# VHH binders against DNA primase DnaG (dnaG): the designs that were tried, part 44

Target 1, 371 residues: DNA primase DnaG (dnaG), of Nanoarchaeum equitans (q74mb1)
Amino acid sequence: MAKFAPVQYKYIIKAEFEIDGIVDREDIIGAIFGQTEGLLGMELDLRELQKQGKLGRIEVEYKRVGNKTIGTITIPTSLKAVETSLIAAAIETVDRVGPAKARFRVKEIVDVRSSKREYIRNRAKELFVQLLSKTAPDIEELRRELEEAYYSKQLIEYGEEKLPAGPLVEKSDEIILVEGRADVVNLVKHGILNVLGMNGINIPKSVVELSKRKKVTLFIDGDRGGELVLRNLLAAGADIDYVAVAPPGREVEELTNKEILKALKSKIPLEQYIKNLRISINNDENKEKYKELLSKVFDTKKAIVFDEQFNIIDEKPLEEIDKLPSAYGIAIDKILDNETYAKIKGKYQLILALDSNVNAQERVITLKDIQ
Key: E = the ipSAE of ESMFold2; O = the ipSAE of OpenDDE; V2 = 0.75 times the mean of E and O plus 0.25 times the DockQ between their complexes.

## First folded at step 20 (VHH; framework vhh_8fcz_2)

Design y6 (from x3 with I105L; at its last look DockQ between E and O 0.33; V2 from the best seeds 0.00; counts 0 for: pae E 4.4 > 2, grease 24.4 > 24.2)
Fold by OpenDDE, look of step 20:
Structure y6 (fold): chain B 371 residues (1-371), chain A 121 residues (1-121)
Amino acid sequence: as target 1 above (371 residues)
Amino acid sequence: QVQLVESGGGLVQPGGSLRLSCAASGFTFSSYYMNWVRQPPGKGLEWVSDIDRSGGDTTYADSVEGRFTIIRDNDKKMVYLQMTSLKTEDTAVYYCAKDRWQYGLFYFDHEGQGTQVTVSS
């Protein structure tokens, strides 16, 4: 939320500083007042200007890094641009805080009016769209067009990871989650404004957190890669509610408006998607390999891990299943239960078991599945 | 008040055909995409088909593509779903719904009671 300066101020001076010592807020403020005193004459004395209400409170944010103090200062002013600039320049001349050497640099002078105007413009657009949604239900097309016109090209950064997102990702109760920035760009272009993109293979913490408080539709590519993304998300503890899938062999980033709409309308609950995947597994060309691996563990009370080519990498007794390395898959001579699942969760893309009592998020294949 | 009244459902054998009808009132019919959605027993709502405002563009779920045809009559404020080559998995209550778009999400507000379609041998 853009901290709006009080209406009475016209400009905000933002500066950063580095001090070669450990100092406190009072020391910093004191140095600013003390070292600028007399430099610009009595009329531009900072203390006097504060008394007159022409200069606001100096806000100081700082942290200690080793034996240094670094931070920022913010000073609101109701002065003219020239006067404000002079004050800003004077602040940069501060070279000591107490006994410590200091360096101040003005980052920017913000015109509060310009900032407010921008805010007003954006907020007015938002309010207008909201008004139309409430008062004119028969103009849905117009509303959509207006939304697209106002927001279609506005990507934002979300979270500490600076993830690409549509402008309404925080405002919406439901979001669309996609794999990458290109997907976000394409969806936003077509009026999807509550979209969030993941960067890379690692699931960002912010995505997991967001998934806990919002309804999430995962929109994946029409290939095996998309399925992998889903698995990774679930392994990371993300809550996914729905899955939308691009046409076979197509990427989300290349979809037309019509294809996007169709895919989103065709979204299915996660549970149903998983069920469908299991059915697909039953028809998997690797069915015989699954049988072979399960046969190897059958009545052995062991677990074996294997690579993507279904070569056995390691084996351990079930009691030591937690000692097995991460691999493509694991086969266990056990009915998969919550306890066992907890031990192997996230380590494998494929779990072969005799049976399962767990609604596992990973790809689980049982003897029943491969009959 | 928005009203949607579905009709035309029934019992048919696999491979059979049915034509569903929906009468719309209480809103500017020609200003909205119209949809058919269905709810199979024990399952959630599933989107089936939509048709644009003019009737010139149609879209179908993969499960019904090539078998179902959606058409509309803006003068009569009617939308139809011609179903052919029906399968047992098509058994559901079918609803007509106007398109509601909100920030990339589709909501299918079905105001009607729906019409039952049962495909059984």
Scores: ipSAE 0.709, ipTM 0.911, lowest interface PAE 0.8, mean pLDDT 86
Fold by ESMFold2, look of step 20:
Structure y6 (fold): chain B 371 residues (1-371), chain A 121 residues (1-121)
Amino acid sequence: as target 1 above (371 residues)
Amino acid sequence: QVQLVESGGGLVQPGGSLRLSCAASGFTFSSYYMNWVRQPPGKGLEWVSDIDRSGGDTTYADSVEGRFTIIRDNDKKMVYLQMTSLKTEDTAVYYCAKDRWQYGLFYFDHEGQGTQVTVSS
């Protein structure tokens, strides 16, 4: 039975032993054969099973520690599970090696096919990801699912909230915060191992606590939605040191290595990021028009759509928001939530709302954004 | 010991140009990405640009893209930053730095005293 021949073994018996004396490999193997001889009848005699090719060679690894010999044995078998278990039990009856007392304990019986299938499964996933890395937009969902399965085993859970995290988040004195699990997976894939995911809008207490004792960079998407996450972090009392922003229109979970590195290298102190946001809003030529439209819709339970000149095109109750025409923008008398956003997604370039609980693809301006 | 020596700074009017130089020694220069970073008065470090090992791939901060050019010479162990169309907000101490990886973490530090660029009139 050479290594290159097809292996018919189904199970591997692994046992540990401790022997109160100094013995050699030959003594150990002889005791196994001798003390199991006749125990299970001729059909399961270990010497006969080896002659038939149904047992492999007994491999012994041992070391001598003081006056003891300790080690392990492995025995491959092509027998079925019940026969393999009987042989494993018989090995546990071996109580001497030469003149020395011995104890044998079966550690495990390994199913060879399950171990090979798991290796093949994991390796196939890895090779498939490599094949997809350059070639196929039309199988992107499959690629993403396989990447998630492979890289997610490298993630750890952080805190009582079981937050997704890279393996070095606890060791590092600098932490990168991202919105969710997909972001963590993407950063870990590209070698950023000190990353911690949040659970959306509900800021975990573990994140707030961590932010007070470690340097924190918040890494947000290149759209307007990242601002809501930052606002909630600050309201919860988190101590954010820097902000890194994905390129315009890009999400952290989809960034290439070069985009990740540029964004992290370009991080700025939180205070400066906030100043930049205030300057951008104050310099918006149309901010008084935003105020006017929000004022008109306030406390009406309605939504108003408007053109590029900010003229009102149509107006309907919030319950009929899906019946409004597509236009340049829409103003709504409510907090923008997932249900409302699903009804207006893709119909407008600008959304004016009282507040927002969603990361919309469109520009969202809220009352809090306007002085 | 790693040594990075920046030079070429000075006082310049808005719209002017300067070329910064960085002489490197004490490490295998051609094995590292090189960076320029800057520190404006009273503010923290701001990344400006990087360049890969061969000099073929460059990346710039948005605030300087189109105005600054990073160049390296591996034979002379030099990094340069060609600055044009300078603005008052470009006033800073400029440092060169090599990329550094530690325990799977990406970051970089500056090693030299830097060179002062002042844009005013």
Scores: ipSAE 0.231, ipTM 0.744, lowest interface PAE 4.4, mean pLDDT 81
ESMFold2 (binder alone), look of step 20: mean pLDDT 83; pTM 0.847

## First folded at step 21 (VHH; framework vhh_8fcz_2)

Design z1 (from w1 with Y107R; at its last fold request DockQ between E and O 0.30; V2 from the best seeds 0.00; counts 0 for: pae E 2.7 > 2)
Fold by ESMFold2, look of step 21:
Structure z1 (fold): chain B 371 residues (1-371), chain A 121 residues (1-121)
Amino acid sequence: as target 1 above (371 residues)
Amino acid sequence: QVQLVESGGGLVQPGGSLRLSCAASGFTFSSYYMNWVRQPPGKGLEWVSDIDRSGGDTTYADSVEGRFTIIRDNDKKMVYLQMTSLKTEDTAVYYCAKDRWQYGTFRFDHEGQGTQVTVSS
């Protein structure tokens, strides 16, 4: 039985309208195309989408009641939920049909292919309120906001700190720990549902307690910031079992599904990750200079500041550390603690110390790192 | 009852080649991603490669990309690992495993005895 196989639409936009005047079907359709032209950019232009077969014919049913035209429109689309919602919002901006005032209201967005109909309808209503509060938002920013809102509905709050989490954190015996909310959203978007975020460098009590009950994989960005997060977790007493690392120069929040799966499958035990870090420091071209400076300061109760060529600029007792000038780096004969760091913060790019208890923004290399 | 039988390992010199085989039975083979994992001496399991249900999409650990090729034959219920340019670091017991997801957690079952690959001068 040969029939034309129609484009299988994913969603149907249903909207109601009231027009303060007597108009024809063509006037209504023309206003929709005309007043949305250029509003969503060329890629979501309604005429272009219709030519591409991604937007179906606009069906209009109306009746005339007194001096008004009242009715409904139906627009099938094969676009994704976010893009369909943007088009629905754009239709609600149509405020005239010919010379007549008009009001358009999206009644529902019907999910043809799935049981997600109710979620999309509710979210589309919420997005209309947000859109009406903004005059001329950048369309790419709107796309990002809608995507974040859609996947954020699947997140739960964990612990008294109300941390962002995937819905299966409690039920899974393993969790994936990430730095922030954007990472959680991206992982949940890609089907990783046992994920927990920390919202920055302040290590929540709930994370530490959970880490002692469950197997934890810390999933960090491919830059140096991830090493700081690990250090803070360990200092807080968290029990981290594995580390997964995003590709170099990539952030967890931006990874594709394939990159996420590969990184998680390639996770390594914490002990091995720490050994790799020590090897990287030992291969540093300046390793011997670090050793030399630490050796010079060791057991002297002094601090030494040095330039980019590792030449000593100044030297003072630790008690006078705040009187040392700013420079490329500083080496100190003590464990870097909060009191000492407060006196040198922001003055140096590199800090050499016997050990560190501090979450410093600068690079810190300790005697233990050079072993 | 799930069974995975690995074979094809042996002793080779650096730069050599081997082809590992895995015969699967006791489950619907074509419904699962299949993996190769390995256990180097004195270390835990290390993921090597996976292949999707149809065989069209493959992924490799960075340490083996460009040197190893994973292949499957759904009719024969076989998965293979073609290894070339072998290094001493590739020395390990190699296992095949079916892919499994639980609560969004990637898991794989280690059901076979594995096959020993030794790369040594």
Scores: ipSAE 0.498, ipTM 0.860, lowest interface PAE 2.1, mean pLDDT 82
Fold by OpenDDE, fold request of step 24:
Structure z1 (fold): chain B 371 residues (1-371), chain A 121 residues (1-121)
Amino acid sequence: as target 1 above (371 residues)
Amino acid sequence: QVQLVESGGGLVQPGGSLRLSCAASGFTFSSYYMNWVRQPPGKGLEWVSDIDRSGGDTTYADSVEGRFTIIRDNDKKMVYLQMTSLKTEDTAVYYCAKDRWQYGTFRFDHEGQGTQVTVSS
């Protein structure tokens, strides 16, 4: 349940500040009261308003960064919108805290009632769907349609990272994980509401955490890029249960409803997907090139780097592997371990090794894979 | 109670054909998409095909596309799966299933014992 401000308050002023000095909470609050006194007349004096119960307690959160104090203030008010805005503006005029120069900026004025209304609306929808489920338990297809109709097809933000997500991402026992916002938009548009998108190259902490408590279907594009995404997720410690794949050459963001459903129905366990990938390596047109490169490094105690055409660019003893340049790929006469991987991580797209004991983000091909 | 009774399985040689049947009862048949799913030995449940409420739209897994045909008869409350060009990989217990949707997630509810299909030379 959403936590709301006390009912007596209508608005919440949220502001941030930067002070060019080390100050404490009392100093900050004192400055706000002192410098706003008389600016708006007696009727809008902050101290008087507090006495009247029209202004709540000023909450201050701050941290010290070097010789500066940075933080936020929160002020609840039962004043009208105009009066609240005036108070907020007055706060921004505070330019000193003690002997230190200060800068205050209002981030937003939150309408508490609006937030409550939104909550009520959403909760009512949820309750309605639940009611329908009880009254018509045998109509599963209709239930689906109704559920989609009553839940907003609007994206929500999930986690500290504000990831794009469908509205049912928290309510569902199973979620669909996709690569980006565009994918989320498309899936939500087509009624897939338990979806979570990853923004950026790094795997968000929220995704990893969520994957630990929910069943996760990774839905990837029908290209090699999807494999990389999976590897990154696994390397980050995410628990993936299933993998769904878009048709070859297709992106998740462009799929039709029918294609989406087919892909999701055709999801396979992660283990099976990985197995299939290994099989695909056996059928890879470059299999012979992999063999050749591994053969060249075998029993040499060397590493070889190569370009996209599998031409050798450089070679070094394993002891000097860190001195090798970045390239498309590397072949090493070693079992890939954490120590070795740490030295080559991010430098190559393809790693050929005798075997692997690491969860690399890169594509790793071992002797076992090419047999 | 929801009942789904599968039949028509058997032993067949590669390249052969089988027709599976599913008799449904205990729910409003015409209100549901119907599915065929299968469980190969040592593997999990995999989706094979579905058919919409009217029977006008069908979808198939890539592995069976062009070889299998799903049909339904709403008057008889029957679903069929015509299987042709059978492969050893098609060996599995086949189930008829209806969709279940909850909180944005769909699942396959199969209530029957399934029918064994074995493709072997």
Scores: ipSAE 0.741, ipTM 0.922, lowest interface PAE 0.7, mean pLDDT 85
ESMFold2 (binder alone), look of step 21: mean pLDDT 82; pTM 0.842
OpenDDE, look of step 21: ipSAE 0.691; ipTM 0.905
ESMFold2, fold request of step 24: ipSAE 0.402, 0.413, 0.388; ipTM 0.834, 0.835, 0.828
ESMFold2 (binder alone), fold request of step 24: mean pLDDT 83, 82, 82; pTM 0.847, 0.847, 0.837
OpenDDE, fold request of step 24: ipSAE 0.738, 0.726; ipTM 0.921, 0.918

Design z2 (from w1 with Y107K H110Y; at its last look DockQ between E and O 0.35; V2 from the best seeds 0.00; counts 0 for: pae E 2.4 > 2)
Fold by OpenDDE, look of step 21:
Structure z2 (fold): chain B 371 residues (1-371), chain A 121 residues (1-121)
Amino acid sequence: as target 1 above (371 residues)
Amino acid sequence: QVQLVESGGGLVQPGGSLRLSCAASGFTFSSYYMNWVRQPPGKGLEWVSDIDRSGGDTTYADSVEGRFTIIRDNDKKMVYLQMTSLKTEDTAVYYCAKDRWQYGTFKFDYEGQGTQVTVSS
């Protein structure tokens, strides 16, 4: 809830100060009153204004940094804009606190009424949309138009991580999860307001938590990068319900409205997407390379790690699999079990194995997959 | 109350054609995008096609693009799906669905029983 200044005040003067000495709150306040006295005449004397209730209490927040005192002052007023401005300017003329040199700077004068009006306007819009949703279910088109009109197409920050998001990410029962800010911007531009973007490679805790409460559609680019994103999400414990995919070779951030809608309408359940991926593996152009690597590990009885070009980086006996470096992939002559998986978890994007008894979050390809 | 009644399904051989119909009532038909969706055996709901309010703009899933045609008659409150070059993978219960948009979420309103389409040799 936006902390609104007390209703009795119209403006709030916010200033910062730096004092070349150690002083206390009373010293600061005393300096302000003392040095401004008489500068603006009797009518704008701060003490008198306080007595009249036209000036509120001067709030001072400060900290000591070395031999200096740094902080802020806040002064509410019920004066007119001009008078408030004059007072603010006067405060900046304070140049000492006790024996110490001081510098005061006004950061801003906040119009309390303006802020309230803005709040009222925005809240009224929200309430109106909510009301329409309840009372007029058969006017979907109008509702959509109003939602788009009333909700700012401005991105908001979501969670402790301050993730880019559409304004309806919390309000909606379903959300669209995308990779980055650019994607969010594009989707919001086209009226998708329940979108959340991830920052970076690490899956934010807020995303995981939100995924437990809402239905989540992961919207990924039309490339293989989406698989990695999905893997990371699942590894982090996120609940993904659907997957939407941009057209081949296209990024979510560049899609047209029509393309976005088509992609979202064409979303498929996570299970189906995973199944499709498995089929894709069978038709993978790298299938022969997978076979070759597996053949090698079967012959040598060693675990092999390899890069994205399927060059062997290192090999070690299975007993020393934990000593292998992180790489693009690993091939092992073993049925992947929980113990082995635990040792290699997170180190590889691709795991080639004889078979798997583990519901692995990483991409696992078995002999059965490459038949 | 929104009512959508599908018809026209049946058994057809691969390569065959079929025309589905949907009768709509209980809402302002011309104010909504209309959709066809289908549910294959053992699979989830799959979007097939949509048509805008006027009938001038259509969109198709990649799997049916070039084979299916969606049309609408606003006077009769009907939506049709002409299916050609049918494949075994097109086997599903087909539903007509009204477009619903809520808080940025795309949803389908379909209340009909659907019509069964079976493509088999």
Scores: ipSAE 0.756, ipTM 0.930, lowest interface PAE 0.7, mean pLDDT 86
Fold by ESMFold2, look of step 21:
Structure z2 (fold): chain B 371 residues (1-371), chain A 121 residues (1-121)
Amino acid sequence: as target 1 above (371 residues)
Amino acid sequence: QVQLVESGGGLVQPGGSLRLSCAASGFTFSSYYMNWVRQPPGKGLEWVSDIDRSGGDTTYADSVEGRFTIIRDNDKKMVYLQMTSLKTEDTAVYYCAKDRWQYGTFKFDYEGQGTQVTVSS
């Protein structure tokens, strides 16, 4: 429908009256028009203003108390404040309604635009309270959903280590623990607000402390890199309850909302995840080859690179590890640390080491893993 | 008061089919995702499937995708799980559940006794 602009009154005069007699509505209105006639000149005559549409209909509310008539009148006007005030004063001069003595007093002059804004504000608050106050079994879940929307897409820093986190990590009884900032950003973007990132291999003290007082789900990428993170968390004394795994070949930072929800709903107890990992390693057809290669580098201070058939391609001292060619895999006579990993990152698909302190993107098998 | 009542389980041979039903009451059914979860013998709960508010978007655990179909009827306040090509691994007590969110953490509401599905040769 086309929008029409109704006559817009600017002010409403509200006056009360007390009349020493029993009168009706028409007597009151007639007295107002009659006793103000000519008082303010033709330009502000109430009958003329009403004919011009500048004065609305006079509304009268009254009751009879004993031999008196008591009530209020309201008069809308489109006039400016000065003219409205003059009309209000004129109404106060009305001293008779028929034979009865009368007294009129202006209670207020209301600014219509201010009143509309205030009505809208107050009514919106009432409707919102009514929505929240209705009897429903799930009102607490609705409140939680609204709070999550309030914090949507925000990141905060958590703890002394300034870890990346969603804004609700402290308020939630449960947290979702992820490897890094990009994972936190993706989860917060999709409305998962009780998430905490770790910023790499060294396990922050704040994570360990939080894990002892909250239920923790460790959410890891769909490759084998998450095993080291889990081992480091457990060695640091963290209390991990569940593991959620991204789809095969997918990283948490790149998941859609649907994939996130599915992974979190499919979480498994920590003990079952560990069991699954050990079964997978024990069933690897190349387990004996890994053992043989690790044995060959053990206590030699060397690294060897090998092809997909586990034939040795090249061999160099650990100090020259960056000079080894890219290949299917590398075996090293040391604990894989950040310094060594920086020199070999991206050159191999498989890394065999004595142990590992690194969350590598490649598959890492240690001497401990193959016993 | 929220109520969820599961039915339709039974004994089935491998390769067979069953249709589970869940009757819901006591809440605004059409406003919630609904789920099936199951508990295999001696194991914890395992999520099976969910369905969005309208019934148009469904998600399945990898172990059941292609074999199970979740369906909802908002007019009747019902959720169904059509199971086909059943395996012995599908043996479990099956529950339906309303999604419950505590911040960004998934909580399943289930208030029924579940329905037993047994797949055996």
Scores: ipSAE 0.472, ipTM 0.861, lowest interface PAE 2.4, mean pLDDT 81
ESMFold2 (binder alone), look of step 21: mean pLDDT 82; pTM 0.835

